VH-VL binders against Uncharacterized protein ycf53 (ycf53). Designs and how they scored, part 41

Target 1, 237 residues: Uncharacterized protein ycf53 (ycf53), of Cyanidium caldarium (Red alga) (o19887)
Amino acid sequence: MNRIRFISLILNLDSCDSNIQEYSRLAYVHDLNKLMDENFVSLLLIILKLAKNSKRLQPTYHNVYLFNLLKSYALSEIDGYVLGHFSRGFVNTLMHYKNAQYETLESLLSANNFFEANKFTQQILLELAGEQSKQRNWMYFTDVHSINHQSVSDLNHLWELYSQGNFGFSIQKRIWISVNKNWKKFWKKIGWINSNSKWLKYPGEFMWAVNAPPGHLPLFNQLRGVYVLEFIFDYYL
Short names: E, the ipSAE of ESMFold2; O, the ipSAE of OpenDDE; V2, 0.75 times the mean of E and O plus 0.25 times the DockQ between their complexes.

## First folded at step 22 (VH-VL; framework fv_amivantamab_arm2)

Design g1 (from b4 with heavy chain N105S; at its last read DockQ between E and O 0.82; V2 from the best seeds 0.83)
Fold by OpenDDE, last read:
Structure g1 (fold): chain C 237 residues (1-237), chain A 120 residues (1-120), chain B 107 residues (1-107)
Amino acid sequence: as target 1 above (237 residues)
Amino acid sequence: QVQLVQSGAEVKKPGASVKVSCETSGYTFTSYGISWVRQAPGHGLEWMGWISAYFGDTNYAQKLQGRVTMTTDTSTSTAYMELRSLRSDDTAVYYCARDEWLSESDFDYWGQGTLVTVSS
Amino acid sequence: DIQMTQSPSSVSASVGDRVTITCRASQGISSWLAWFQHKPGKAPKLLIYSASSLQSGVPSRFSGSGSGTDFTLTISSLQPEDFATYYCQQYNRYPLTFGQGTRLEIK
């Protein structure tokens, strides 16, 4: 993919085509990194600014990655722009999330700190389930019903975007369905149990990077029963 | 309060089997797992394996594969550890401990231990 | 398997002393290390988890530090009830493994 294609993605010019044929995540990352130089970085920043100002900038897998990549250059101009326009986070800003916790989550995800993001996600879910769940540090099945639908959707959205579609409850659900809702097959496919059908040891045997199996994160304690996660799959996604 | 109460001491002959029980109370049994740890005289602690109470899924130490079977009875909130083909070097105090999946603080509660003596 | 090596194997100390026990892992285990106290005839007792987190009910004179491969348990001021054997344990990966133990005895 050439530089013009990347620019078109930023400007969301390929929104219709992207729905038909998604550009490979690995190819996108590889091609983008290959094309990156000082001049292109500067150009991308200009395009990003224009896209934002024209309200054409969308929170896509590609744009999230691009944004993080630009930030990684730690250029004063970029840092200043980010501080001025995306202080709450790229996705939080564009989606107008109101929950301050999602800023923290996005920060963790943007740093590819999936371990902490996973932990924080558990905390968020408990809080969403209510004060009693939070106090118990345990979500009962009955507590799941009280979770705000939009909150779960937003939570899932952050995971999807920052994992380039690899993680999130929606991804898990898709995989779950693909194995005919067979939990054991599901756990194996997402890498919660190994090839010998043994549960992995938390945390060292889990993968905390984007190259983990699809649906690997966020984790959800299944050894208390599958009903909570099932409910999330059925009613919140 | 959380309690793990194990069965009494056992004396066995080589080649025999022993089954130690660990009765739990004070918490939701099926929300956790149980790990078993033993200590032979003059030696340190050795992890034997663990079992998820809800599903009964197990993971055993490799050296005990084929000789150990861990089970649970959810109706009585009791975990069991059976060790077969006993040897003299299986003489040890056996402990059960609460072990939760996806936890950062396992083994927070232990049984009192069960002495198993294997002698001819 | 991850090998856990404690040092020293035994230590003699007096009440009031500062005692330090070290534990080394054969490979990186991040902070997933626990310390246990074990007295004869009693069940092991969890003291520290996540390398430095004090278990509820454990006296503040106990502290843990370290990450990666090198860890330390410190008793700031030894009390009579602290004479026991101490074990480090990694719970980063299966199989779970313990150090060989450090016997803390009265000098």
Scores: ipSAE 0.888, ipTM 0.958, lowest interface PAE 0.5, mean pLDDT 93
Fold by ESMFold2, fold request of step 23:
Structure g1 (fold): chain C 237 residues (1-237), chain A 120 residues (1-120), chain B 107 residues (1-107)
Amino acid sequence: as target 1 above (237 residues)
Amino acid sequence: QVQLVQSGAEVKKPGASVKVSCETSGYTFTSYGISWVRQAPGHGLEWMGWISAYFGDTNYAQKLQGRVTMTTDTSTSTAYMELRSLRSDDTAVYYCARDEWLSESDFDYWGQGTLVTVSS
Amino acid sequence: DIQMTQSPSSVSASVGDRVTITCRASQGISSWLAWFQHKPGKAPKLLIYSASSLQSGVPSRFSGSGSGTDFTLTISSLQPEDFATYYCQQYNRYPLTFGQGTRLEIK
């Protein structure tokens, strides 16, 4: 990996973005110390700001990951000034999300704090489902109809991007379809029940890291029925 | 508000079985689980297992596997724990407690306890 | 199974005293520990969850701390209603296990 390749990946200049090859490209960027000096970091931040302003930059697994790493090398005053244009979060800034809660969620995800990101996702979903769900602290099955489609899509997008495609409702849906919509096979495959078909103990038996089974996060309580998650899979994704 | 009311004390002989009830009120029964915890005289608390009220799925402490059965009746919002092949060391106060999958705060409400005495 | 060991086994204290009870897990449990208060003839009562979070309705004189294997429950300025047996309980994994208890008695 060299600087030209790094620039290509972070600016999304490659023609293939969302397949197994995307993951392979990230494998080439694991010794960043060889690439980073003050001038390269500052130049790239300025280029990113300009790409943001042109509205041509879209978030990808590559540029989310690389931007998060780039910040740790950004030491100059000009770097700080340019990073201020992304103060709402890289994805939030590029996608122009209006819900301020998604800034907090992105902050948690970018820090790999999946435990708190999961809790915050539950809070967001309850607030979107209405005051009754918020007061009960769980969603009754008909409350899911009050959640707007775009809010679910935005939540899912953040989870996908900050987990390199390993988490989110979309990957859960794909796994659910791959087992012919069989819920018990789905739960076992995403790691919510163990090999003996016993429900895992929250929070300690769950995995709060990107190396968890595909689809492991976000959690959704199945011991209240499958209707809400099924509705999300069928109608909001 | 939330209340768990257990059945009365029982005296049993070794080899018999006992079934303790836990009638719940003030919350949506099928949205939570029930754990069972016991305390023998002179001993601390011992978790026995739990049951999901929605699916009836269970998880039992290994020591009790094969002797315990936990069930629910959603029409009466009642959980049951049956312990079979009783021994004198099963003499204890048996508690039910509300359990929530995916919550950091478990056992927030408890029944009043049921004394089960096993004597020859 | 994760064994939970409490210390001391009993404490004699006066109203107004500060008391500290410790709990040690046989293996790491992160912060997944609760504290319960149990009075004779009463049901156990949840005081602290997630090692340090105070349960609703519990007086602020109760506090918890610790992570990993070592945890403490602290009661500042004891009140007459605080004389009870206290249990720690891990919920890091099944089976759920309790400490043996610490009996807090009036001196």
Scores: ipSAE 0.779, ipTM 0.902, lowest interface PAE 0.9, mean pLDDT 88
ESMFold2, look of step 22: ipSAE 0.769; ipTM 0.901
ESMFold2 (binder alone), look of step 22: mean pLDDT 91; pTM 0.927
OpenDDE, look of step 22: ipSAE 0.843; ipTM 0.934
ESMFold2, fold request of step 23: ipSAE 0.773, 0.746; ipTM 0.902, 0.890
ESMFold2 (binder alone), fold request of step 23: mean pLDDT 92, 91, 92; pTM 0.932, 0.923, 0.933
OpenDDE, fold request of step 23: ipSAE 0.879, 0.884, 0.876; ipTM 0.950, 0.962, 0.950
ESMFold2, last read: ipSAE 0.736, 0.768, 0.768; ipTM 0.886, 0.900, 0.898
ESMFold2 (binder alone), last read: mean pLDDT 91, 91, 91; pTM 0.929, 0.926, 0.931
OpenDDE, last read: ipSAE 0.885, 0.883; ipTM 0.958, 0.960

Design g2 (from b4 with light chain R93K; at its last look DockQ between E and O 0.62; V2 from the best seeds 0.75)
Fold by ESMFold2, look of step 22:
Structure g2 (fold): chain C 237 residues (1-237), chain A 120 residues (1-120), chain B 107 residues (1-107)
Amino acid sequence: as target 1 above (237 residues)
Amino acid sequence: QVQLVQSGAEVKKPGASVKVSCETSGYTFTSYGISWVRQAPGHGLEWMGWISAYFGDTNYAQKLQGRVTMTTDTSTSTAYMELRSLRSDDTAVYYCARDEWLSENDFDYWGQGTLVTVSS
Amino acid sequence: DIQMTQSPSSVSASVGDRVTITCRASQGISSWLAWFQHKPGKAPKLLIYSASSLQSGVPSRFSGSGSGTDFTLTISSLQPEDFATYYCQQYNKYPLTFGQGTRLEIK
């Protein structure tokens, strides 16, 4: 019943039906086990191969989620397809990201390992900012100028896609602007300080799942000042 | 080399206040926080609270709320802990320790400890 | 507050022995637990963080394990310098709390 809709969503062809309700999309996803048999999986993999080769497939919230769901079925045919066509990761493959570290980041995000993805994001930013930032294990304001615009955009894209639009510097920036760039209101809204304006204890009081407040991840240490994050918001997004 | 050097031992009467200093060196003071931990004779370690050197934000153990004040002086790279309305059971060795808000291995460097004795 | 209960309260051991110390949290703390060594007249020393990660400069004979509520510190071959009091500490949430300590003494 919903095989055509599954194909439409994973291929991003659902533009002809702009009236699809969010509930029906969620119900469709939860019913996926009822759709899968060996013949449908084989057909779906052929369709995905053709779509990838045509260069018309781009990553979306839906197809990132559905591709991860396919991988979770642990079928040898699916595993072989992933190794043959998406060994670098679904988004990395489709977007041709140049930084090899983004393959590791995508692997962590696709596994819903947000704790390690957050730590790895900090490592990527430190390495992009230069040797002194890496040795210090934190970034000084002047170091942020060494990070190119595209690197921040690519990091943000991965966080957005694998959090269904809940995380990323871009969502943090939107929230920051929505509170008139008031840092304390921003920190409270994204859940870095509690209702008593006390900083949360890392790592245990933070939420490492997509049900966290919008903009909760990735973390960026504010107790060294706001200048680096403000620069990222103002100049890289 | 990171060092935390605390002020000397104090003897106080019940009802008085004490202010212990923790002078730091070998790192950027405003980029880290300072926690205070005490140990009464015959007892284990007790966390008292911490302070961010950059913003001066604090978090105190609720048991001590209203009696403790933590401050910093960035010009001397020094943290302070003041405990007021002293009681006999506040007799302890008081330690400062460096921490970092987003770190898993806090308390990597400690002061040598300051004995505060509260007696009549 | 999260209560941390250590056992045993003390242990007598000989050089070369394997020693284990346990720590139980009053509620789940994931892996957010540290172990400290404390000798009289000295500051405490961080040994283990995140339940099982060895702090830089700490000998490999120290190891930690556990998650949730039950945690263990192991010293695989006791050395003379290891006689001290050992504390677990949770950092899952404020206030940070320590166990009552385990005194490791020479037999």
Scores: ipSAE 0.769, ipTM 0.898, lowest interface PAE 1.0, mean pLDDT 87
Fold by OpenDDE, look of step 22:
Structure g2 (fold): chain C 237 residues (1-237), chain A 120 residues (1-120), chain B 107 residues (1-107)
Amino acid sequence: as target 1 above (237 residues)
Amino acid sequence: QVQLVQSGAEVKKPGASVKVSCETSGYTFTSYGISWVRQAPGHGLEWMGWISAYFGDTNYAQKLQGRVTMTTDTSTSTAYMELRSLRSDDTAVYYCARDEWLSENDFDYWGQGTLVTVSS
Amino acid sequence: DIQMTQSPSSVSASVGDRVTITCRASQGISSWLAWFQHKPGKAPKLLIYSASSLQSGVPSRFSGSGSGTDFTLTISSLQPEDFATYYCQQYNKYPLTFGQGTRLEIK
């Protein structure tokens, strides 16, 4: 991948299949980092501004990563632009999310704080499921019906975008289906149980970085949440 | 109210096996796991292992691998711990405790304990 | 395995005293530490979880602090019913491991 390719992606002139992006995720990230310098950063900022103004900027894996990479340079011009145009978060702004909780979640994900993002995701789901679930700190299968479809979709989207397609409900569902919806095989594949089929201990034995196995996050309680997760797979995705 | 009630004291010979039961009530048994902990005389608490009540998946302490078997009966909401090839240093009070896998406050409820004495 | 080391192994105190027990983990366990009280002939009792969260029904004179590798249980004003053995436990990774215990006895 070259600089021209990056520009085309920012301007949404070239579409990349999500599956291709997933398989080449690490290589993609490596290539992006290699091509980045101060001059290119300045150019990318200009392109970002143009794309934003023309409403052509899309929340893609590439754009999310690139945006975070730009922010990491901590240039005054970038900081000023971000503060003025993306104060709510890159994806939140582009997707026009209305729930303030999604801004917090995006902030955690953008900081690669997957542990806290996971915890916060559970809290969001409980709240969306209703007061009873929130009070119990436990979501019943029957409570899931109270969650609106868009909310689950948005949660999934944030996880996918900030994990470069590695995490999220849709990734989990895909893997789940690939193992014929066998929970134990699923858990093994996503790294919730080890190669000896032993359950991992939360939280220290789980991976809280983007290099975790596909579908590793977000976590669901295997004792309580398998049917909740199944419901999400079947009815929300 | 949540309760864990264990079986009575046991006296065994070396080489024998013992099976301790832990009957639970007051909560959804299959939504939790059960951990077993023992205390030998003059020693501290020792974690033996954990079992998921519904799925039956287990994780045992390495020192007990091959000698311990944990099981559950969902129809009776009862957990079982079998220890084989008993020796004198297995003499201890054995406890079951409710253990939620992803919970921050595991071991919030305990059985009353079961004394197992291994002597010639 | 994560080794848990308590200090002291035993402590003599009087009613009304402030008592502090420490626990050190051989590696970082974040805040995933619990404190238990154990009296002879009784089941262990959960006092503190997540290093500093007080279990429901436990008197407020009990408190926990710490993160990473060093943790502390404090009894602000010792009561007669507090004389027992106390254990820390890490539940960050399997196998779950306890400290060796601290016996709190009457001076």
Scores: ipSAE 0.817, ipTM 0.922, lowest interface PAE 0.5, mean pLDDT 91
ESMFold2 (binder alone), look of step 22: mean pLDDT 91; pTM 0.929

Design g3 (from b4 with heavy chain D106Y; at its last look DockQ between E and O 0.61; V2 from the best seeds 0.69)
Fold by OpenDDE, look of step 22:
Structure g3 (fold): chain C 237 residues (1-237), chain A 120 residues (1-120), chain B 107 residues (1-107)
Amino acid sequence: as target 1 above (237 residues)
Amino acid sequence: QVQLVQSGAEVKKPGASVKVSCETSGYTFTSYGISWVRQAPGHGLEWMGWISAYFGDTNYAQKLQGRVTMTTDTSTSTAYMELRSLRSDDTAVYYCARDEWLSENYFDYWGQGTLVTVSS
Amino acid sequence: DIQMTQSPSSVSASVGDRVTITCRASQGISSWLAWFQHKPGKAPKLLIYSASSLQSGVPSRFSGSGSGTDFTLTISSLQPEDFATYYCQQYNRYPLTFGQGTRLEIK
């Protein structure tokens, strides 16, 4: 990939084609990193500003990555712009999420803190499911129906965006379907059980980085979470 | 209230097998796992393995691989631990414990223990 | 496997004493460390989980601290019923492993 091609992708501001974005994974990210220098960063900031001002900026895999990459340079101009226009988070700002918890989740995901993001995701789901679930600190599948569709969609979107399509409910569902909805095969494919079909120990034997297998996160309790996931797969996605 | 009740003491000869039961009540059996822990005389606690109550998936301590089998009966909310090819160093008190995988309720309830004596 | 090493192996103390038991893991286990009390003829009892969280029903004189590889169980004021053997356990990775135990006896 060259700089021109990358700019072209950025300028595809109206494209929400998830299929195209799905192919822009870790290799794409590595290529982007090689293109970055001070001059190019300045140009990208200008493009970001223009896109934002024209209200055409969309939360895509590459835009989320680009935004985080720009932030990593810690330039005063970038910091000032981010503080002024994206203080709530890149995706939260663009999508106008009203739940403040989603800002916290995005912050964790943007920091590649997938372990805490996973824990926080569970907490969000419990809260959304109702006070009883929250008090029990565990969700009955009968309570899952209380969660609104938009909330689940938003959670999924955040996980997908910040994992470059590697994580999220939609990824999990796709993999689940590909193995004929067989839980054991599913767990093996997403790395929740090892090659000998043995359960992994939470949390030390799980991977908490973007290089984990597709669908590895978010992690649900396999003893009870299968019912929750099945419900999410069937009714929310 | 949550309870785990184990079977009674056993006396076995070397080479024999023993099967200890752990009947549970007071909670949804299939929502948890069961771990087994033993203590030989003069020694500390030793984790033997874990089983998912509903799915039946197991993870055994390596030193017991091939000799131990853990099972569950969801209809009776009972867990079983079978140890084969018994030897004198298997003499111990065996415990079952409720084992939550992700939550903080880890080993929060135990059986009363089962003494297994292996002697010629 | 993760080896858990407790110190001391035994300790003599009197009622009212402050008692400290340490546990070291051979590798980092974050905060996934539990403390158990074990009395003869009884089942082990969970005291502390997640390194510092007090199990429900356990007296507040028990406390846990530490993270990574070094952990501590503290009994602020020893009571007669506290004389027992104490074990640390890591549950970060399989196999689950216990410390060798610390026997707390009457001085």
Scores: ipSAE 0.699, ipTM 0.865, lowest interface PAE 0.7, mean pLDDT 90
Fold by ESMFold2, look of step 22:
Structure g3 (fold): chain C 237 residues (1-237), chain A 120 residues (1-120), chain B 107 residues (1-107)
Amino acid sequence: as target 1 above (237 residues)
Amino acid sequence: QVQLVQSGAEVKKPGASVKVSCETSGYTFTSYGISWVRQAPGHGLEWMGWISAYFGDTNYAQKLQGRVTMTTDTSTSTAYMELRSLRSDDTAVYYCARDEWLSENYFDYWGQGTLVTVSS
Amino acid sequence: DIQMTQSPSSVSASVGDRVTITCRASQGISSWLAWFQHKPGKAPKLLIYSASSLQSGVPSRFSGSGSGTDFTLTISSLQPEDFATYYCQQYNRYPLTFGQGTRLEIK
């Protein structure tokens, strides 16, 4: 991995043929120390500023990951740039999400804090479903109809991008379809029940890291029935 | 107002069985689970197992596997715990407690307890 | 199974005292620990969850701390109604397990 390739990937300039796999992502981590110095960081910030201002930049698995790696260099210059140009978060800024809560969700996801990101996702969904759902602290099955389609799509997009395609309702839907919509096979495949078909104990028996089973997160309570999640899969994704 | 009301005290002989009831009110019964916890005289609290009201799925403490059965009746919003092949060391106060799968404060409401005495 | 060990087994203290009860897990449980208060003749009452989060309606004189294997419950200014047995309980994995209890006696 060289500096020109890094720039190309973070700007998504070869997006038609750029299909970086998760194993390739791991290779980026091993190479990062060889690429970064203060001059290259300054160049990247200028390029990102220009790309943002021209509206030519869209978030991808690669550039979300690479932007987070850039932030990990903990330079005052990077911090100043982030505060000045991406204060709402990289994806929020580029996609112009309307719900201010998605800023908090993105900050949690970007920090790999999947436990808190999961809790906050449930809070967002309850607030979107209306006052009755928020007051009960769970969603009655018809409350899901009140949720804006775009809000679910945006929420899912953040989960996908910050998990390199491993998490999100869309990934769960794909797996659910792959098991012919069989709920028990689905729950086992995404790791919500164990090999003995016993529900895992929240939160300690769940995996709060990107190496969890595909579709493991976000969690959604199935012990109130499957209707709400099924509706999300069928109508919002 | 959430309430869990248990059946009254029982006296049993070794080898018998006991079935303790836990009648719930003030919440949607099928949206939560029920855990059972017991306390033998002079001992601490011991978790016995859990049942989902919606699906009837259970998870029992290994020590009690094979001797305990937990059930629910959604028409009466009541959970039951049956303990078979009773021994003297099963003498305890038995509690039901509300449980929720994706919550950290899941033992938020408890029944008043049911004393079960096993004596020859 | 994860064993939970509390200390001390009992403590005697005066109204207004600061009381600390400890709980040790036999293996790491992150922050997945609750504290319960149990008064004679009454059902147990949840005080703290997630090691340090106060349950609704619990006085702020109660606080919890710790992570991993070592946890504490602190009562900053003991009140007469705090006479009870206190239990820690892990929820990191099934089976759920409680500490053996700490009896708090008011002098």
Scores: ipSAE 0.744, ipTM 0.893, lowest interface PAE 1.0, mean pLDDT 87
ESMFold2 (binder alone), look of step 22: mean pLDDT 92; pTM 0.928

